# Designs tried in a protein design chat: VH-VL binders against o82653r152to333. Part 9

Target 1, 182 residues: o82653r152to333
Amino acid sequence: KSLNVGIIGPPNAGKSSLTNFMVGTKVAAASRKTNTTTHEVLGVLTKGDTQVCFFDTPGLMLKKSGYGYKDIKARVQNAWTSVDLFDVLIVMFDVHRHLMSPDSRVVRLIKYMGEEENPKQKRVLCMNKVDLVEKKKDLLKVAEEFQDLPAYERYFMISGLKGSGVKDLSQYLMDQAVKKPW

## First folded at step 1 (VH-VL)

Design pc3 (framework fv_pamlectabart)
Fold by ESMFold2-Fast, scan of step 1:
Structure pc3 (fold): chain C 182 residues (1-182), chain A 122 residues (1-122), chain B 107 residues (1-107)
Amino acid sequence: as target 1 above (182 residues)
Amino acid sequence: EVQLVESGGGLVQPGGSLRLSCAASGFTFSSYAISWVRQAPGKGLVWVGEISGSGGSTNYAPSLKDKFTISRDNAKNTLYLQMNSLRAEDTAVYYCARDTRYFESYGSFDYWGQGTLVTVSS
Amino acid sequence: EIVMTQSPATLSVSPGERATLSCKASQSVDSNVAWYQQKPGQAPRALIYGASTRATGIPARFSGSGSGTEFTLTISSLQSEDFAVYYCQQYNDWPRTFGAGTKLELK
């Protein structure tokens, strides 16, 4: 059995740290082509004969680019088209940065993905870098902000760097792999 | 190809109720959030509310939340606006408008229906 | 709610001239502004999103600029078909809000 998991969020959301913690070892750099775009493999989690493959979804939050408008538009179009190809989509953001300096594009991403259900894809919201937040009541305030978004099946509070909360996320993903299809 | 067609408008007395429909074609209806936007005669555009592609989430203009309900039937490719306790100030052309699919423009509208006129008058 | 203020209310111009329309947000909306054109008796038509990106099929004479609280729609070399009402809209937050519109009319 195989489960393809896409991770979407801003460049500093901590995608690599999270996958390294779940897998224990980062895989060699590799890309997979889907339709007209390629995805970088972030890591593979294996248990028995079940695999969970993590993929980066580049292009959606690009603010710095050397490309002209036409190239940027094509990359965004391709990245958006490929999002629906994953079995599970993890929408991830840095909750510490959100508390200090909210990024309207990140908030818009969270709300857009959270309002638009896809029957063939499970979505979860992952609040990363909770280890950087001094007051845990602030985490609850952020969770309250996004609590009414129906497309997210689960909300996770994690530290990809320190490992807190990661076991629950990993178990959820393994359970999805076993219960495939949907 | 993409079409949104509103219907159900007409003359209604103050205090009355009315249900508008928006029939969608030319795209995967359940994949798009859709909004209702109204425009009083000779006035500007006012956002009424939106509904997610699945119908699981709705957002309303705060002044209209208790009066209007948005729903959808994805099997019929149809959006609805239930309007209750109508007053003269609700007289307007009501448009359904499709929210964009792309993250960078979500919440803006790429296609609009031609509108249906609701007149609240005695 | 975020209030969008458009100016001027009416702009009288001749074909071939340049029109510049202003839109101000009561608080920062980053680049999350769209522009719409509406002709009498017709539904609005999407022109610009993301403050500066033209919608599909929109002629190059239409251009948008701005970020934060100040936004501009520019129409270079006005054509007769461009006389219409133009609305700006923010989508940075809920509720979505529109400006009151700027009417372009023939001088």
Scores: ipSAE 0.007, ipTM 0.535, lowest interface PAE 8.7, mean pLDDT 80

Design pd1 (framework fv_pamlectabart)
Fold by ESMFold2-Fast, scan of step 1:
Structure pd1 (fold): chain C 182 residues (1-182), chain A 121 residues (1-121), chain B 107 residues (1-107)
Amino acid sequence: as target 1 above (182 residues)
Amino acid sequence: EVQLVESGGGLVQPGGSLRLSCAASGFTFSSYWISWVRQAPGKGLVWVGEINSEGSSTNYAPSLKDKFTISRDNAKNTLYLQMNSLRAEDTAVYYCARSRYEWLTGYMDVWGQGTLVTVSS
Amino acid sequence: EIVMTQSPATLSVSPGERATLSCKASQSVSSNVAWYQQKPGQAPRALIYGASTRATGIPARFSGSGSGTEFTLTISSLQSEDFAVYYCQQYNNYPYTFGAGTKLELK
């Protein structure tokens, strides 16, 4: 069995740390072209007959000034078109950074991905870097902020660096591989 | 021409409510995020909040979240700001402003002329 | 919230001179800074976004620079119509915040 998992979020969300923690063996850098967009393979998790493949999605946030309106629109269209090719989409962000100073594009990304259910894809919201948050009640406030978004099936609170919460996410992904097709 | 026109401002007593409108023309209104920004007489600009293209999601300045509500009617090309429990410090010109790159940035490229709200007894 | 500090509060200059306006953020806002011009009784007019990209129709004498916490708006050869208040705005983090403005006035 196999499951293709896309991870979308800003570069500082900890995507590589999470993937490395879930997989014991790191794969060599590789890219897969989907439609007109190239996705980098982050890692592969194998348990028995089941394989979970993690892919990085293109960022929808601007890194440098100078992009024209048409270039931004084309980039957004290409990224969103390719998202439908994953069985599961993980929308990931740094919850500690969010509590200190909410990034507007990250908030918009979370809300945009969460607004409408996709019957062919499961979506989860992953609050990473919980190890940096002193008051655990603040994590519940962030969950409440995004609780009305119907597209997210699950909300995970994790530390990709320290492994907290990662077991629950890994188990969810393995369960999704078993339940294919939907 | 691309245009935003605010209306509905006026004199209101403390504790009162008021609803402002912003009429859009010359562009595909339903494709843009729109913000409300206010400016007290002789003072600087203060962001109030924003609404997405579909009208399904809003973000507010934390101090104004429970007092103000932003909504939109895409069929009428109109944006609204519902203002409740108004105080003297809410006296300002209220502008609506369009975000150039939709949800990717909060840069506002087109602004309305503004509508004055005066809260006084 | 992020505080945007503009300096000077007032800059007195003559037509044909160069004006440099400063904007500092209390924490990094990347390049997500816009500049607006406002004349008395008028709505703000967009000048610059992404710290350095000119808005459509804005003359080449206007230029922006900076990243992180320090930003500048430069007007290379002042025209009479450039005397106005200029605001910087960060749109990196919620809530969006503006500086208090720099008033550019005739010397």
Scores: ipSAE 0.012, ipTM 0.635, lowest interface PAE 8.8, mean pLDDT 83

Design pd2 (framework fv_pamlectabart)
Fold by ESMFold2-Fast, scan of step 1:
Structure pd2 (fold): chain C 182 residues (1-182), chain A 122 residues (1-122), chain B 107 residues (1-107)
Amino acid sequence: as target 1 above (182 residues)
Amino acid sequence: EVQLVESGGGLVQPGGSLRLSCAASGFTFSSYAISWVRQAPGKGLVWVGEISGSGGSTNYAPSLKDKFTISRDNAKNTLYLQMNSLRAEDTAVYYCARHSRYYLDWGSFDYWGQGTLVTVSS
Amino acid sequence: EIVMTQSPATLSVSPGERATLSCKASQSVSSNVAWYQQKPGQAPRALIYGASTRATGIPARFSGSGSGTEFTLTISSLQSEDFAVYYCQQYNNWPLTFGAGTKLELK
């Protein structure tokens, strides 16, 4: 059984820390040009005959000087097209930063991905860096802010750096791999 | 080619209502958030509000939320702005503007319509 | 709400010169600033987003820079078609807000 998991979120949301904690070591893989629609592998988790492959969504990285406008446009188009290729999409953000200084673009990402159910893809919202939040009641307030979004099957509160909540997320992903028909 | 075409503007009396439309073509309409932005004669740009691609989420400028309602019909590739209780200060050209597809820049606008003029006067 | 302040209100320049336009935010907006060009009777046109990334089809003479609260739009070799009003906009926080504009006019 295999499960392809895409992780989408702003820079420094903790995608690499989360993946490394689940797998222990990042899988080294060459990044391909956007026009090939190939994803960068973040890591692979294996248990028996079940494999969970984590991918970064291409074209959603910070912009770099020197890139052509056609290249940037192609990356954006391919990134959104490519999210349909994943069995599970993890939308991840830094909940501590959200509580201190909300970024309207990150909120738009969460709402946009959460509004419309996709029968072929499971989506989950991961509130990362909960270890930085002093009051647990503040985490519940953020969960309530996004509770009415029908596309998110699960909401996870995690610390990718410290490992809190990561076991629950890993178990959810393994369960999705087992339930996958093909 | 991407096009946004506003319509529905005109002369309206104080206290009246008006519904603006923005017809989209040349792109997958449901995949883009769109905003309404207004500009009073000789003045700058003022954000009115936004609607997500699915139509499930809206946000408004705090001063306008009780007067204006944004909606969309994705089957018709059309965006709407319902304006109620209009006053002279609502006189402006109203633009629809498409949000950037790149998620970190979704509040920036990559394409604008030509605008439709709303004049509130007796 | 975040207030965007543009200066100068009007800048008089000749073709071939460099024009530098300023935009200041009342609080940090990271790099989440866009610039638009508007000619009389026309809709705004996207120039820059993310403070420094040129929009599709925008000539290389247009460049943006800045982060936090201080932002600049530079036109390195002014062309006759560049005389217009330029607006900066922050999209870090709701509500989205624009500066009052800088009018670039022929000397």
Scores: ipSAE 0.020, ipTM 0.616, lowest interface PAE 7.3, mean pLDDT 82

Design pd3 (framework fv_pamlectabart)
Fold by ESMFold2-Fast, scan of step 1:
Structure pd3 (fold): chain C 182 residues (1-182), chain A 122 residues (1-122), chain B 107 residues (1-107)
Amino acid sequence: as target 1 above (182 residues)
Amino acid sequence: EVQLVESGGGLVQPGGSLRLSCAASGFTFSDYYISWVRQAPGKGLVWVGEISSSGSTINYAPSLKDKFTISRDNAKNTLYLQMNSLRAEDTAVYYCARSGWYEYRSDLFDYWGQGTLVTVSS
Amino acid sequence: EIVMTQSPATLSVSPGERATLSCKASQSVSSYVAWYQQKPGQAPRALIYGASTRATGIPARFSGSGSGTEFTLTISSLQSEDFAVYYCQQYNDWPLTFGAGTKLELK
């Protein structure tokens, strides 16, 4: 059994730390370019005969400054064309940064990905870096901000660096792999 | 083939209310963010707000948030703008505009209606 | 909010000439700038997005350039149908904002 999981989020969302914590060791391998899309394997989680493969979905290097036109265009195009290739899409962002200085492009992506259910793909919203948030009630406020987005099956509050909440996310993904028909 | 048709404009007294409609055809309306954009006579374009595909998320220009309400009825392929407490400065042609499929660049308006004129005067 | 400033307000040109229209943002908008054309009595028409990518069906004589805070729309060989008002728009941050427009008119 296998499950293909895409992780989409800005560079500072903590994708590598999360993947390393779930897998224990990161394995970076570029996939072959086929039909103009590419995915980098971030890691593989194995338990018995079940395998969860994590892929980086380039698409949120969309900061207001610091990226050239071609880089932003390529990132956006790759994210858009690749989302339907995954069994599960994790939309991840840095919740501490969101509370201090919200990025309108990140917020729009969260809303876009969360608005419409896709029957072929499960989506989850992952609020990372909760260990940096001083007031835990602020995490609930952010969750409430996005609570009415119907496409997100689950909302996870995690620390990829410290491991908080990561076990629940890992278990959710393993359960999705088991539920696959063939 | 893609069409957006605004209606409901007209003359209204200061302090009054008005509801605009935008009828969509030629595409799957429920797949798109749609915005309202207004243009005062002889002036430039001003973004009013947007509504998500399902209607669950609505964003407004901060100056208009307490005055205007955007809604949609996907079963009728229709977008609405409820305008309250209208003043002379709200006199404008009101357009509905479709955001393209690439939501990361979503505020590119690829198709526009022809607009409906709202005149606020006594 | 991000203020978009277009210049000049009016540009008088003849067919066959090159027109260059300026758009400046009050803060960086990266490459998230679109350009629209509007003719009298008509709705705006999308020309350019991502600062330099032509929308489908837009003639090659239209080109956009710029990043950060300074953007330019160039029309290389003006046709009679190009006399219109042109608007730039940023979509990097909320609220979405447009410039005041540049009117391109026949001499």
Scores: ipSAE 0.000, ipTM 0.482, lowest interface PAE 14.7, mean pLDDT 79

Design sa1 (framework fv_pasotuxizumab)
Fold by ESMFold2-Fast, scan of step 1:
Structure sa1 (fold): chain C 182 residues (1-182), chain A 121 residues (1-121), chain B 107 residues (1-107)
Amino acid sequence: as target 1 above (182 residues)
Amino acid sequence: QVQLVESGGGLVKPGESLRLSCAASGFTFSDYYMYWVRQAPGKGLEWVAIISSSGSTIYYSDIIKGRFTISRDNAKNSLYLQMNSLKAEDTAVYYCARGPYEITWSDFDYWGQGTLVTVSS
Amino acid sequence: DIQMTQSPSSLSASVGDRVTITCKASQGISNYVAWYQQKPGQAPKSLIYAASSLQSDVPSRFSGSASGTDFTLTISSVQSEDFATYYCQQYNSYPRTFGGGTKLEIK
């Protein structure tokens, strides 16, 4: 059984730190090509015959695809086509930065990915770097900000650096791999 | 060619209801966010509501929240605005507008011609 | 709510003039600003998005710029068809908010 997991978020959201914590060691670089885009493997988590493969998915924040509004669906689909190859998409952001200095592009990304359910792909929102947040009630406020986005099946509060919340995320992913049709 | 055609405007009394419709053609309606924007005679533009491609995410202006309801029917390529408890202050031309689903592009790339709603006793 | 303060409310210009319209956001909105042109009796037309990106089929004499929370629409050489009302709009957050408009009048 295998599960392909894409991780998308702004630079410095902690993607590599999180995957390293789950896997323990970054595996040798390997690529999965989609159309004209190649995704680097961040790591692989294995338990028994079940394998979870993590891929770095580049952010698409502020990328302009020409100036015409003709075929805008094709432009949007082309830009986001790479994420459709994953069984699970983790949308990750730095919650401490969000509380101190919100980035409108990050908010747009979260809402864009979370707005509409995709039955072919599970999506989860990961609020990373919770270890930097002084007041835990502020984490609930951020969760409330995004609670009405129907595409996110789960909301995780994690510290990729310290490991808090990571076990729950890892177990969720393993469960998705078991449920996946071959 | 992208076209948005509003209908349903007219003269009503305070407290009454109206339903506006917007018929879309020339593009895949179900791929786009849709908006209602209004403009009172001689005044500026005022955002009313937004609805996502699927209809699952909706935001309203606080001025009309609780009185107006935005909805869409993707099978019919139509956008709606149900306006209840109308006030004289709701008198305006109501525009249907389309927005791309790309996070970095403009909010309103195409506008309809508008439909006039007059609320007067 | 994010308030968009647009200035001036009106200005007069002659064909060939350089005109500048300013819009100030009450808080940080990155570059999520659009500009619209509206002629009497017509629907608004999109001119600029992402503060400085020109819409297709909009003449190159139109340009937008951003500095912090200050946004500017410039017409480098006004033509007769440019006399209209111009609106800025932020689309960083909900509710969406517009500037009060600037009426560009023939001198």
Scores: ipSAE 0.000, ipTM 0.467, lowest interface PAE 13.5, mean pLDDT 78

Design sa2 (framework fv_pasotuxizumab)
Fold by ESMFold2-Fast, scan of step 1:
Structure sa2 (fold): chain C 182 residues (1-182), chain A 123 residues (1-123), chain B 107 residues (1-107)
Amino acid sequence: as target 1 above (182 residues)
Amino acid sequence: QVQLVESGGGLVKPGESLRLSCAASGFTFSSYAMYWVRQAPGKGLEWVAIISGSGDSTYYSDIIKGRFTISRDNAKNSLYLQMNSLKAEDTAVYYCARSPEYYVTGDYYMDVWGQGTLVTVSS
Amino acid sequence: DIQMTQSPSSLSASVGDRVTITCKASQSISSWVAWYQQKPGQAPKSLIYKASSLESDVPSRFSGSASGTDFTLTISSVQSEDFATYYCQQYNSYPWTFGGGTKLEIK
């Protein structure tokens, strides 16, 4: 069985660190193209006969080359269509940065992705870099900030660098692969 | 604190040129599309131009197309509007505004606005 | 071009009243509508985006709705700080266009 997982969030959210910790090995560079949008493979997690493939979905902050489209509206529609191709979408952000200096773009992305359920895609919100948060009670405040968003099935508090919380996320993903279709 | 501050407005004669500037602070300027929007005295809002975060893509209102040029300097966190061949009808307060440019959300509205700078074109 | 026809051009209300402002698109624009509030001498402030999504710092008495090409901004129980001019904007298709504005005046 296989599961395609998209990871969306700002460039500093720690997507590569999380994937490296879950997979343990770097995957050779590869890409998946849909319509006019390309997704880079971040890694593949294999357990028995189950495979979880992680893809970087261009998120909140585009790299310079991504802003070269002449028709901004068409580009937005194509990127949005690509998100729907994943079995699971992980919306990830740096919770330490959020507590110190909130980014309205990140908050808006989290709220928009969380506001409406997609019956063909599971969504989870991943609060990364919890190891940098000195006062752990502040993590509860952030969770409460986003608790009323119906599209997120689960909320994860993790350190992709240190590995804390990662086992719960990986088990959730393996369970989704086994239980398809939902 | 997100802030946009316009400057460069003033009184000019028809046919002259003027360059407006907008200084941005409190956010990663290069990650956002930026707008110029104008408002004639006592009138409504009118979109002028948009520029992508990288500066590679620009779109203009047909009313000013060919006369105005939008540009940005991401190293200086600054947005510009070069206005040529000014007409009396260009008299307005010119606002600098930010678009989220969330390409996966489609939200190209104007979420943050500057205070505006007045341009008066008269003879 | 997509024309946004906003009505009424002005209305008078008392504190505590429920007010409704309507904006009609000349063609289908899905939910790509934003609403702005502008007080005299000030820059516009975004209130609502994607027809019904409220900006985080905007009071819950403001709400937006959509029905086909008709878009509505509602203020339940108007407060004194709400007397301003309101504008709708479509961002579905270039060129981006605004409604003509609705001036909400105190009775």
Scores: ipSAE 0.000, ipTM 0.451, lowest interface PAE 17.1, mean pLDDT 79

Design sa3 (framework fv_pasotuxizumab)
Fold by ESMFold2-Fast, scan of step 1:
Parts: structure tokens; sequence; C-alpha cells
Structure sa3 (fold): chain C 182 residues (1-182), chain A 126 residues (1-126), chain B 107 residues (1-107)
């Protein structure tokens, strides 16, 4: 069994640190061509007959201000249609930065990716860099901010650098691979 | 102090409708996801539905096949379950329950039902 | 859907006995398991959440543990107030699913 996992988030979200912690080492560069983008392989996790392949998606940020809903949809559809090729989409952001200085473009991306369910793709929201957050209850506040977005099946609080929470995320992904072909 | 009180149960015939209410007090109702859970006489617990704190996200058990509708009114601290096309197998005590999120240290968080109402009996009989 | 298979469906014990109740998940669900106690004519009461965390004011004779897909509720020394029905429940995914229940009866 195999599972293709896309990781979306701003450049500083910690995607490579997370993948390295899950698989232990980086893999040689490989590309997966899609309609509009080429995705870089971040790593491969193998356990028995099950393989989880992690792909970086090129960052797309909506304009900082001024877009109406129709403009937002048009831009996202043009750039992000290729994400439908993944079995699981991880939307990742730096939760410490969010608590200290929220980026409206990141918030808009999280909300947009969370608003529409896709029966062929599981989506999870990953709050990374929890090791930098001093008050644990603040993490719950951030989760509550996004809890009403129907497309996110799970919310993970992790430290890709320190490994906190990574076991639960890895187990979730392995389970999705076994449970496929939903 | 924290309380959930169900009402609206009763005896109805197959094919009829019934609306259940759950009155919340002693906590900020609008901060919590809420559940309906049922239990047939002498049987186990069965999940019915969940609704998000704002009411925008809702999931149902497949067994009720679009016959039931969960809703909430945060201004009135009330949760509702509209039950249509009732069947004999819907006979059960219906509980409302509060979803509690437990933060696991620096990692994921888990959920459980920390507060339950006393239940309201729905009997569907010819 | 994730199935929770609970065993036994009933057991008899005497005060002071050690009893164990097991739930098996149809897939890995990490620690997303809670246990509830229900006495006749009453609503369920939360006992354990996150597989092993005790609800406030639950006696320490109750404990929960996890091993792979197997989750166990243990009562180290049964007291008279413990005779009730116990249910496990997973919150790893929606739908939420319960075990079939275990009725603990006095011997």
Amino acid sequence: as target 1 above (182 residues)
Amino acid sequence: QVQLVESGGGLVKPGESLRLSCAASGFTFSDYYMYWVRQAPGKGLEWVAIISSSGSTIYYSDIIKGRFTISRDNAKNSLYLQMNSLKAEDTAVYYCARDQTYYVEFGSYTYYMDVWGQGTLVTVSS
Amino acid sequence: DIQMTQSPSSLSASVGDRVTITCKASQSISSYVAWYQQKPGQAPKSLIYAASSLQSDVPSRFSGSASGTDFTLTISSVQSEDFATYYCQQSYSTPRTFGGGTKLEIK
C-alpha cells in the first residue's frame, strides 16, 4: 500500500524538519509533474508493505489585502488544482508566529483549504513549532479559531524539530494508507 | 452547576416527527461542540450527531439517513434534534452531551463527552 | 467506521476483586479513547479520557491503558459502588463509536 501526502504552508512552516523527523533522513530529489506545478519529494516513510511519500507543494499566498471571494477562488483554483492529486493534504503553519504576529494571507489559506470537503482527499491542519509556545492553553485557542472548518478531519499540534506530536501524525498517515482505497 | 437538561421526548407513531431540546446552563454554551447520543432499552450507547460551537459544522450517523437534523441557538443556550420519519428502532433514551477537548502536552489533543444530560425517552410504537 | 469491540459483555465479581475490561479498535487510534460508567436509570459518567487520564474525583483504583489497538479499563479492587455498565468510546474520527458495553454484576 502507498499514500501520497502533500504538505502546504508558508516557506518557514518547518516542512523539511517535520519530514526528516518522521523518516530520519532526506531522500534524493525527485519530481512529480502535475498540470501546473512540479512537486519535490521531501521524504518517504516505509513500514512493512506500507509506504508514505511526502511532497512539498510550491507556496501560493493570496494577495495581502483587497480580494473579494470570487477573486480568491479564481486564484486558488488556478494554482492549487494539483493538490487534488494527493491522498492526504497537510496544511501546516508556524503556530508560535501566528500567536505573536498573525499573517492574514496564511489565515486566509487555512480557511480556504478548510471550507470545502473532498471525499477523495483527507485534510489535516498541522500547528507546527509548538515547542516555542510557552502557554499550552494558547494552542487550544488557535485550534478553536479554526475548529469550524469542515474539510479538516484532524488537528495536530507538533514540533517537527523536537518530535513532539509527530508519532500521532505518523500513525494517522500510516492508518490512512492501510484504509485506502477510499 | 454545569447542567444539560433534555426535553421533548414522548410516545409517537411510526412515520411521525418529534423535536428534542437540550437546555445548557453553568457554562459558555457557544464555546463547545455538542452531541446527541441515544440508547435503546437494554442496549448500548449509539452516537447520533455532532455540531460545532458556531453551528456551521455538522456530522450525522448514517443510521438516521437524513431523517434527523441537529441545530443550536447559542443566544438561548439550546441544542435541538428534529427527528422525522420515526421508526420503531428509533425508540431510545436520547442524551445531549458536551464535547470536551483535552490538550495533550505539546502534541495533539483528544476529545471526550464530559457532561451529559439526564436523557429524554422517545418511544415509537404503533 | 472505526469499530470498538468490547469484552466481556458481562462479568460477575466480588468486592475486592481485580477486574479488567477490554476494547479492541478495528484500527490504530492512538490515545483517542474514553471510558464511561453508567448506573441503571442514570446518564453515563466520564471516567477516563485520552486512554489513561482519570476524570476529576474518579478513585485511583480505576486505570486505563493502551497497547496497540487494545485498550483496557482496570478496577484494582472492586467496591460496591462500582457495579455498573462500562463503555469505551473512540474520538479518533467521526462517526464517534462506542463499545457494546460491559455489565459488572455482583457475584
Scores: ipSAE 0.000, ipTM 0.480, lowest interface PAE 16.4, mean pLDDT 79

